# Designs tried in a protein design chat: VHH binders against PI-PLC X domain-containing protein At5g67130. Part 1

Scores and structures below are computed, not measured.

Target 1, 376 residues: PI-PLC X domain-containing protein At5g67130, of Arabidopsis thaliana (Mouse-ear cress) (q93xx5)
Amino acid sequence: CSNGNCQLLDSCSSATDCVSGLYCGDCPAVGRSKPVCTRGQATSPTSIINGLPFNKYTWLMTHNAFSNANAPLLPGVERITFYNQEDTITNQLQNGVRGLMLDMYDFNNDIWLCHSLRGQCFNFTAFQPAINILREVEAFLSQNPTEIVTIIIEDYVHRPKGLSTLFANAGLDKYWFPVSKMPRKGEDWPTVTDMVQENHRLLVFTSVAAKEDEEGVAYQWRYMVENESGDPGVKRGSCPNRKESQPLNSKSSSLFLMNYFPTYPVEKDACKEHSAPLAEMVGTCLKSGGNRMPNFLAVNFYMRSDGGGVFEILDRMNGPVLCGCETLSACQPGAAYGSCKNVTVQTRTPSMDSTAGSNSGGSYSGSVQFSRSLAS
Unless a header shows other numbers, all headers, positions and changes below count from the first letter of the chain; antibody chains aren't numbered by Kabat.
ipSAE, averaged over its two directions, is called F for ESMFold2-Fast, E for ESMFold2 and O for OpenDDE. V2 adds 0.75 times the mean of E and O to 0.25 times the DockQ between the complexes of E and O.
[cut] stands for letters that were removed.
Atom coordinates printed by the task and the answers are left out, and those that the model quotes come from them; centres of patches stay.

## First folded at step 4 (VHH; framework vhh_rezetamig_d1)

Design n06 (from e05 with E100D)
Fold by ESMFold2-Fast, scan of step 4:
Structure n06 (fold): chain B 376 residues (1-376), chain A 123 residues (1-123)
Amino acid sequence: as target 1 above (376 residues)
Amino acid sequence: QLQLQESGPGLVKPSETLSLTCTVSGGSISSSNYYWGWIRQPPGKGLEWIGHIYYTGSTYYNPSLENRVTISVDTSKNQFSLKLSSVTAADTAVYYCARDLYSRSWGTPFDYRGQGTLVTVSS
């Protein structure tokens, strides 16, 4: 195949060989000898089902979204830090990323994005002023009026009112989801439709508890449970919660952030890790969370896959929860839960078929049953 | 204060084994709180993690380098070392030794590193 007619997993030589929406990607880590047409974009779950509470959806999240090898260098300074992504925040958002993890520091009389050490930003660990990236987020929200973005801040900002001033200066205050409307005690969030209607389309969380009262920035672990990140978080057979988080099966919060990236980023292995290993870990974390499906899937090098990657896994996480179908593409707008299209999915990842309404089943059966119970 | 210092040859021939040592001063390598590791930066490229070791001898390697890498620790000398076999021109890089927190969160992966040593692979 060639000239725009190559399908998912077909061999290709350039991006122009693949049908629209696919790129020509390689994954030697899975033993492949040639590049194949590979997914590069998430299917927006809200384009399919938009009337459910925000905490029923799973969103793609990029770890250290700002940290990529192509970011501008400071003049005369060589950057000596790890990279976690390959493309710009604008490209990430265009490809369906809806969650951004950002490390913010006081640096050079400003607030900067840095992938740094010892709680301090240095010239060789600095990427750019945070306001530059927040202006990209503002442009995206302005241009895409039905989309919702979540930002999670690893927060090393000590200046008074630093975060609230930064976000206001970026023009983001008009989209701000207020802390006063965030659900407590594990209750459902407003529906996506209601959030869009009220223009509460930016959720911002901080790692610093005091900033909720002082600046109106939600303290992350009051609203979500989170598994360990790094090497402990990718270890097969377990999904431990991080120390700041309540246990993953806690009913005190309704959001679940699932991390899936090693302590040291390994670009060449990301395409392999984003297939069967990630699918298996989603099942493990689903069980550890008391059959609660994660709401944010946070990864490094999100574009890297063996074909379907994180994008296919997200479809299989959303399908069972949002409409009771094996994958998001099988959902039928306006149909009853469990009424599904016949679709063919080409994948190398383990099946995550929903068994909603059954006492036995695959990795997703409990989450579908739990979500249905809450919807009632 | 803690200091890490790389030592080893600056020139290695293709197909030979690169051997580097990191000497730790101002702190003990026999600490349950830290990993000790190696990272490198090829000219014009980003950092690449090579591997790390816990003071008990447990090792974790970059899968792309796993078949060529050995990291070892000598607690009596407060040192850890890297051996990288079958080197090619692609292994030319500045090599850094580093300390990192055991089970570190999603923040920065290291808290101290050496000054780096340039290793050129050439005949």
Scores: ipSAE 0.058, ipTM 0.556, lowest interface PAE 6.1, mean pLDDT 85

Design n07 (from e05 with E100H)
Fold by ESMFold2-Fast, scan of step 4:
Structure n07 (fold): chain B 376 residues (1-376), chain A 123 residues (1-123)
Amino acid sequence: as target 1 above (376 residues)
Amino acid sequence: QLQLQESGPGLVKPSETLSLTCTVSGGSISSSNYYWGWIRQPPGKGLEWIGHIYYTGSTYYNPSLENRVTISVDTSKNQFSLKLSSVTAADTAVYYCARHLYSRSWGTPFDYRGQGTLVTVSS
C-alpha cells in the first residue's frame, strides 16, 4: 500500500502512505525492524456520548504537556532538562488530549512553565511564560465549543492571586468550572451536556490546598485519587496511591487520575510501554480502585506505540463504562446500554482484564483481530 | 556546598570505550537517600538518561544503552564512574554526572549536577 491508503498496522515507508489520522511509526523496542501505520489521535468520547456525568469518562492526559525540545530558549541559554512530549499543546489538543499537567513557577518576574529541580525554576530548566500556553488552551476552547479541558498544576507559584490573575489574563474565566459546583463526598459530577450548556468547560486543579479558598482553584486531592507516578507507577502488578492521595478505593472523591510514565522519560521505550504493559496496568489499577475506571490516563510521548497505543486503550476504557460495549467505536449514540455495533478491531494489544491469559511480557505478533465475541 | 565534577578525555575514537569519573565534594556518596548517575545531551537534542547507581553497587541502566554501559562507585574516594563501550559518532554529547533522589520527589529526578564535559567521538 501507499499514498494514503495503508490501514492500521500495515507496513509503510512515510507518513503520507497511511490513511488520515495515522502516521508511519517505528518501534524497535518490540523487535520490529520496519515501521507500520500507527494511531496518532484519539476519538473524543463526548463526540460519541455526552449525556453522562463527567466522572464516567476517561480522558487522555499529557505529563508535563509543555515539555518539548522545540519550545523557545532564553537568549544564550541551552536547556538542560528532560523532555516529556514531542509536539505543541495545540497539536496535543487537536489529537484528542484533554488533560494537561503543567508545572508552574515564579520566574523572571512572571509565571513560567519549567521542568525543574528543588522547587525552583532556573534559566536552563525554563520553557516559556505560562500565559502563552494558556492562550493556546483558550483558542482551542473557543474553536471547539463542546470540548472540556482539565489542567492539573504542580504549583510552585507564591505570588498573591498569581493563578487567578494568570487565567483571567488568558481569557479563560468564561470557561471556568467553579469550585462551588464540584461534587463532594464521591457524588457524581454534572453531566457533560450540562457542563457544555453552562460553558463550565475548563477544570483547573492545584497541588496547594490554600488556593481553593484564596483563589477559587480546586485542591486536587479533595476531588480525585491518584496513583504513584514514575517507576513505582509503572511497576507491573501494583498500583499504589501517591502520598497526597486518599487510597484509590476511597469513596470520598469521584475522579481517578492514573499516571503511567517512568521517572526518567525514555522516548524509544514509550511505544512498547503504551501497548501490552499499559493494558495490564489499567487492569491492575481498576482492581486497586475498587473497580473504578481511571478518568485521566497521564503519559509521556502519547503518540508513541506499536500500533493502537494509548488511543486504543482509551477506547477500551470508555466503551464498557459509557455504553456497555468492548470499545468506544462499538457504541451506538442514543441506543440503550449494551447495544453495540458489530466491529472488528485490528490490534496487537491483549485484554486489560485478564492477567493470566494476556501476554504481559510482549505484544501479539502481526495483525490480531478481536471480534465482538472476544475471539480473534 | 555539594559539588559534582566530571573528568575524563574529551576525545574518543569510534569503537573505543568512553571513560568518565565524577568526584563528589561537600557531601557523602555513602547515603541511603540518593542515587548517583549519568545523563548526556547530544548537540541540538534533549537530555538522555544513561544510568544511575546506589552506593551499595546496585545499578539501573537506560535499556537503549544497557549492553554498552557500566557504572561503578568507589565510596572510599567519594567517586563514581561511567564506561560506555563501542562508541560511535552518535555518542558525541556533553556528559553530566548528577545526584538523584532515592524516592520520587518534586520536579526532575536529579537535584544536583556537574558542569558537564564535552566528549567528541571522532576518528
Scores: ipSAE 0.078, ipTM 0.581, lowest interface PAE 5.8, mean pLDDT 86

Design n08 (from e05 with L101G)
Fold by ESMFold2-Fast, scan of step 4:
Structure n08 (fold): chain B 376 residues (1-376), chain A 123 residues (1-123)
Amino acid sequence: as target 1 above (376 residues)
Amino acid sequence: QLQLQESGPGLVKPSETLSLTCTVSGGSISSSNYYWGWIRQPPGKGLEWIGHIYYTGSTYYNPSLENRVTISVDTSKNQFSLKLSSVTAADTAVYYCAREGYSRSWGTPFDYRGQGTLVTVSS
């Protein structure tokens, strides 16, 4: 195939060989020597099903969304820090990212985004003033009136009213989802349709409990459970909760943030990690959470995959919950739950079950079902 | 104020051993709260973590470099060092030493670093 007609997983030699929406990518880490047409964009679940509570959806989230090599440098300073993403936040949002993890610091008489340690930002770990990134978010929300964005702040801001002033100055207060409307006891969130109607399209959480009362910024772990991040969070076979979080199976909150990235980011390994290992970990975390699907899947280098990547996995997370189908592309708008299109999915990603008793070619027969508590 | 400073030759021939030392001033390397590590950045590429050492001598290395890397610590001199054997042109990079601690965010784990030293592998 060539000239824009190569489908997902077809071999390609140039960017123009693949159908629109795919790029020609390789993944030597999985033992592949040739590039294939690879997904680079998420399917919007709300374009298919928009009438369900917000906490039924799974969204792509980028870890340290600001942390890319092309971010501006301070005059005369070399930046020496790890990068977590390859593109701008604007490009991330255009590709279907809807959650942004941002580390905010008091720095250089402003609030800055920094990839740093122990509440201190240094010249060599600083990226840019947070307001620059928040203005990109404002532009996106203004231009895309049915989209909802979530921001998770690892919060080292000590200046008085720093966050509320920052977001107001970025023009984001008109989209602000008020804390007073957030469910407190594991109740369902408003529907996506209602949130869009009310223009409550920006959810912002902080790691600092006092800021909920002081600034109207929701304290993250009052509203969501979260698994461990870094090396403990990618260890296969377990999905432990983060220390600040309630246990993952706690029914006191309705959102579930799933982290899937190592302590030291490695770009060349991301395409391998975003395939079978991630699918397996979703199954593990689903069980650890008491059969509730994660609502945010947070990764490094979100574009990297062996074909379908995080995008295919998101479809397989959303399909069963939103419409009772194996994948989001099998959902039929307006149809009853479990009424699915016949679709042929090109995939090399295995089942999301954390334990499996059989494959089509295997000698062992038996199964542990992927839990679909909303199927019935 | 804590300061870290790399020292060592800026040019190493292929197949030789690259050797760098980090001198720590303004604080003790003999501390139970921190690891002391090496990180590098090849021209036009991202950072690569090499490994770190605890003041008692316990080491942890990047698996992709483990067979060529040795990190050692000398608490009496308040220094730690890196040896990377069998170098090739691919080892050309700016090398940084750093103090590493636990981070709640999984960003960079270091809070102090040296200014970096360029090591070119060339014959």
Scores: ipSAE 0.027, ipTM 0.486, lowest interface PAE 7.1, mean pLDDT 85

Design n09 (from e05 with L101S)
Fold by ESMFold2-Fast, scan of step 4:
Structure n09 (fold): chain B 376 residues (1-376), chain A 123 residues (1-123)
Amino acid sequence: as target 1 above (376 residues)
Amino acid sequence: QLQLQESGPGLVKPSETLSLTCTVSGGSISSSNYYWGWIRQPPGKGLEWIGHIYYTGSTYYNPSLENRVTISVDTSKNQFSLKLSSVTAADTAVYYCARESYSRSWGTPFDYRGQGTLVTVSS
């Protein structure tokens, strides 16, 4: 293929060879010796279907969204924590990330983003003042008036009204989804259309229960179930709920956060992890949740894959739920449920097909092997 | 106050086994709250996690290194050790030992590490 027209999985030598939205990516971890055109952007589900309750959609979420090597270094201090992402939050949002996991700490007389332990931020685990990142979120919401962003805070902020003051100072209070309108008892959320009309386009959750009453920041596990993160969350054949969460199949909340990242991030393995193993884990978590599709898929190094990656998986999670089609790209705007476009069959390599087919982990894993709908 | 210190040879020949020991002082390695691990930084590259061990002997390794890595613990000496077999020039790095919390933390970092020891793989 020539400059600018190489399709997904075609061999490439530079990003300029690939059609818009794809980059030229390698994945030696799956035995690939040459780079291929690889997805780098999510398909926006709300650009296709926006009239459904918020809890019917699955969004891409970045674990420790702030934690990347481009973050400023403190003078004279090396950062001795691990990175979870490779690009800025602005780039993440432009690529279709709609959920941001942020660890917030009291540090240097401010609220900072840190990748740290025991509720304490140190010079060598600190990234930047949280307000810098929240201003990037404000700019995105201001420039993209139909988009909805979710922030999940692992919360080590102890000062009174620290979070509410921080978000107000970032200019985000005008987008704030009020706790009073959040559904309880597993009821459906407002539709995306209604949320946009009301300008309730920022959902913020905290790990600290008291802050819901004290600051109007929703307590995370009242509204969502969540699987274990880290090594327990990527272990094949299991999808256990985290300690603070109700069981995944509980009907007391309507959101489901699915974590899929190891305890210690390994950048070069992410492209392998985001292929057949992730598809299998989605099927396992779907089963553990009582056939509840996750609403947030939280990953490290979200752009890394062997081609389709988390983006292909998100399409296959959204398609069946939002429009009754195998993949989101088969949905037709304004059409009835089950009215699908004909999509091109895409076959995997023999090794990938053998690996995926040998694991009888549920119906979801089979759907990842091809992207074909029956003619409507 | 907790301190970790690496020890071992600074030069290893290609195809040989790299062996490093971490000595823990100011705290007990026999703790149910922590894993004890190894990380490295090759010249011009980022940090790479090698693996960790629980005081009972349970180990978890970086998948890209697992066929070459063995981590062991000696609770009587308050030490844990790394063996990396079949080394090549690509294994040249500063090696650090670290204490790690295993929990649902959002990408848990190590909270204590050693000063680091440079290991050069050369003939």
Scores: ipSAE 0.006, ipTM 0.332, lowest interface PAE 9.4, mean pLDDT 84

Design n11 (from e05 with S103D)
Fold by ESMFold2-Fast, scan of step 4:
Structure n11 (fold): chain B 376 residues (1-376), chain A 123 residues (1-123)
Amino acid sequence: as target 1 above (376 residues)
Amino acid sequence: QLQLQESGPGLVKPSETLSLTCTVSGGSISSSNYYWGWIRQPPGKGLEWIGHIYYTGSTYYNPSLENRVTISVDTSKNQFSLKLSSVTAADTAVYYCARELYDRSWGTPFDYRGQGTLVTVSS
């Protein structure tokens, strides 16, 4: 196949070989010797099932969403840091990302996005002023009036009223979901329909408790449980909560943030990790959370997979909760819960515990990344 | 008291493999709370993170070095090791082994490191 007619998992040689919505993707880590047509965008769950409480949906979230190699450099300085994503926040949002993890610092007389060392941004770890990225979010919300975006801030901003001023200056205050309307005791959130009608389409959380009272920015772990990130969070067979979070099975909050990314990003492994291993970990975290489905799935290199990736897994997370079907694509618009398309002939995908593909020869043809390592 | 100690040859010829071992004492390497890593400092330059390992064997490497780096762990000996292949003069550096704590940000500080060992790449 060629010229836009190759289907999911078909071998491809160029970006234009695959049908619309797929790209030609490489994954040597699963033993694949050739790239295949790979999913690159999420199906919006609200386009299929509308009117349920916000805490029934699962959204794709990008870890350190700003951290990509093509972000602008300060004049005369190279970055010396690891990258977590491969594209812009605008591209991420266009591809169905609805949650953004951002590390914010006081830097250069401004608030900057930096992938840096505990509380201090340096010129070689800085990406750009946070307002530039927030203006991209504002443009997206303005152009897509039924979409909801969540921002989680790892917060190293010390300037007084820094966050509230930043978001207002970015024109985002008109979308702000007010803290006063956030459920505190594990209650259901407003429905997506109600949030859209009230234009409460931006949820912002901070890691700093005092900022809820001081700036009206919700303290993250008052509203959500969260598993451990990094290597402990990807350990098979366990899904421990992080120290700031209540236990995952706590009923004191209604949101669940599931992290699935290693301590340091490894692009070549991401496509393998976002396949059967991630599907297995969702099952583990579901059990650890007392049978509650995560609401945010946070990953590095969200586009990378062996075919269906994070996008297929999101469909499998949303389907059972939103319509009672195995996957979101089996939901029938307007039908009763549990009324699913008969897709047994079409759904040949292995179970969630299937192993990656077989070994496919000794030549390795992974994505090549060049690192700039000059310190200044 | 936790102690980390690097060991290995201080001189490696160009094109050969650099091999170092870190011995951990005063604490168990089989801990779910920590990663065990390697960092280096070339003369006159800043620190460069090489990679780390979790006690279960999961490894993560600096992308600029990943094609040449292998880190392994031996929980029975309470040790972890670094192999860096195809070395050149640019690999001359003081090498440190470290215990690391994760944070969501890159550059998570190690809470303890060894004293360091100088490795010179020269004929």
Scores: ipSAE 0.013, ipTM 0.301, lowest interface PAE 7.9, mean pLDDT 84

Design n14 (from e05 with L101P)
Fold by ESMFold2-Fast, scan of step 4:
Structure n14 (fold): chain B 376 residues (1-376), chain A 123 residues (1-123)
Amino acid sequence: as target 1 above (376 residues)
Amino acid sequence: QLQLQESGPGLVKPSETLSLTCTVSGGSISSSNYYWGWIRQPPGKGLEWIGHIYYTGSTYYNPSLENRVTISVDTSKNQFSLKLSSVTAADTAVYYCAREPYSRSWGTPFDYRGQGTLVTVSS
């Protein structure tokens, strides 16, 4: 194939060989000798089903979304820290990212985004003033009136009313989802349709409990459970909760943040990790959460995959919950739950479930005799 | 005051082995609370983690570099070392040694690093 007719997983030499929406991507980590047409964009679940509570949806989230090489350097200073993403936040949002993890610090007489250490920002760990990134978010929300964005702040800001002032200055107050309307006790959130109608399209959470009362910024772990991040969070066969979080199967909150990234970001391994290993981990975390599907899937290098990547996995997470189908692309707008298109999708990623759904309590081991894949 | 200092040749020929040593002063390597690691920064690019070692000798390597990397520790000299075999021009970078807390939390996975040493791979 060539000249725009190559489908997902077909070999390619240039992005122009692939059908619209795919790029020509390589993944040597899976033993691939040639690049293949690879997904680079999420399917918007709300373009297909928008009438369900917000906590029924799964959204793509980028870990340290600001941490990429596009940020300008401070004069005379080289940045000596890890990058977690390859493109700008504007590009991330255009590609279907709807959750942004941001580390905010008091620095250089301002609030800055930094990938730093010891709770302090340094010249060599600083990326840019947070207001710059929040203005990109404002532009996106303004241009896309039916989209909802979630921001999670690892919060090292000590200046009085720092967060509330920052978001107001970025022009984001008009989209602010008020804490007073956030559900307590694990109750369902408003529907996406209702959130869009009320223009409550920006959810902001902070790691600092006092800021909920002081600034109206929701304390993260009052509203969501979260698995451990880093190396403990990517261990095969386990999905432990983060120390600040209630147990993953707690009924006290209705949101579930699933982290899937190693302690050290490794760009070349991300394409392998975002395929079979991630699909397996989603199944493990689903079980650890008491059969509750995660609502945010947070990754490094979100574009990297062996074909379908995080985008295909998100479709498989959303399909069963939102419409009762194996994948989001099988959902039929306006149809009854369980009414699915007959679609066949080629993939190198194994199914997240087993045929007939009966188990003796064993764990998923990779290739199971009765496990289903979309393509052999 | 804890200090980490890299040492080793600044020039290595293609196909040879790059060898660097980190000397730790102001603190002991024999601590159960820390790993001791190597990271590098190619010109114009971000940091890349190479691997780390626990004072007991247990090692973990970046899978992308695993076949070429060996990290060792000498607790009697308070030092740890990196060997990277079969080097190419792509291995040209500033190399840093670093202290990494055993307990993982948000933020950067190291709390101290050396000043860095430039290693150029050329003939």
Scores: ipSAE 0.027, ipTM 0.522, lowest interface PAE 7.6, mean pLDDT 86

Design n15 (from e05 with S103P)
Fold by ESMFold2-Fast, scan of step 4:
Structure n15 (fold): chain B 376 residues (1-376), chain A 123 residues (1-123)
Amino acid sequence: as target 1 above (376 residues)
Amino acid sequence: QLQLQESGPGLVKPSETLSLTCTVSGGSISSSNYYWGWIRQPPGKGLEWIGHIYYTGSTYYNPSLENRVTISVDTSKNQFSLKLSSVTAADTAVYYCARELYPRSWGTPFDYRGQGTLVTVSS
């Protein structure tokens, strides 16, 4: 196959060989000898069903969304920090990312995005002024009137009214979801339809509790539980809560942020990690949360996979919750819950279950069902 | 004050072992507050973390490299070293040694690194 005709998992030589929405991707970590057509875009769950409370949906979130290899360097400075993503925030949003993790610092007489240490930004850890990225978000929301974006801020901003001023200057206050309408005590959020109608399409959370009262920026762990990130968060068989979070099974909040990325980003492993290992961890975290499906799935290198990747996993997280089907693409708009159309899933591995791991494993890629079965 | 300096061959043949040493000056490697690590940057790509070592000899490796990587420390010489076995052209990169602070959520980077040394894998 060639020239836009290659389907998911077909061998390819260039991006233009694959059908629209796929790119030509390599994953040596799963033992592939040649690149294959790989998913690069999420299916919008609200294009299928938009009448449910916001806390019923799962959204793709990018860890340190601003931290990418093509970000500009400060003059005369070599950046000495790790990248977490490969493309721009505009490209991330176009590909279906709806959650952005941003680290904000006072730096160079401004608020900057930095992947830094000890609560301080340095020129060698700085990426760009935060307002540049927020203007990209504003442009996206303006051009896509039914989309909702969530921003999670790791907050090292100390200047008075720094966040509220920054977002207003970026033209984002017209989309601001007010703290006064955020549910407490584990109650359901407004429906996506209501949020779009009210134009409350930007949710912003801060790691600093005082800023909720002082600036109208919601304190993150009042509204969501969150698993541990980094190496503890990717450890197989466990899904511990982050120290600032209530236990994952707490009924005090209705949102669940699931992190799935190592402490040090490892690009070569991302395509393998975003397949069966991630699907398995979703099942583990679902159980740890008292059968609560995560609402944000936060990853590094979100485009990297062995075929379906985070995009296929998101479909499988949303399908059962939103319409009662195994995957979002099987949902039928307007149909009763559990009325599903037939969908063909192409994968190298037919299924992953408890019996498949009884021996030494080769390199495998594929999809894992979020089954109630002991076999998965 | 603190300075890290890589040393080792700039050319390694395919299938051989790449061996680099980092010499630390202006500070002691025998510190409970730091790990000592290796990172690399292939031409045209981003940084890749290889692994780190504590001054007591405890090691942690990148899972994608762990079957080929050994990091060792010599506190008497204030040095730590990297060995990467069975190299291929894909291992061609600039290699940096680095001092790493306690890792925190979202990947706290290192605070010092060497100038980097180019290692080319070629016959």
Scores: ipSAE 0.000, ipTM 0.354, lowest interface PAE 12.3, mean pLDDT 84

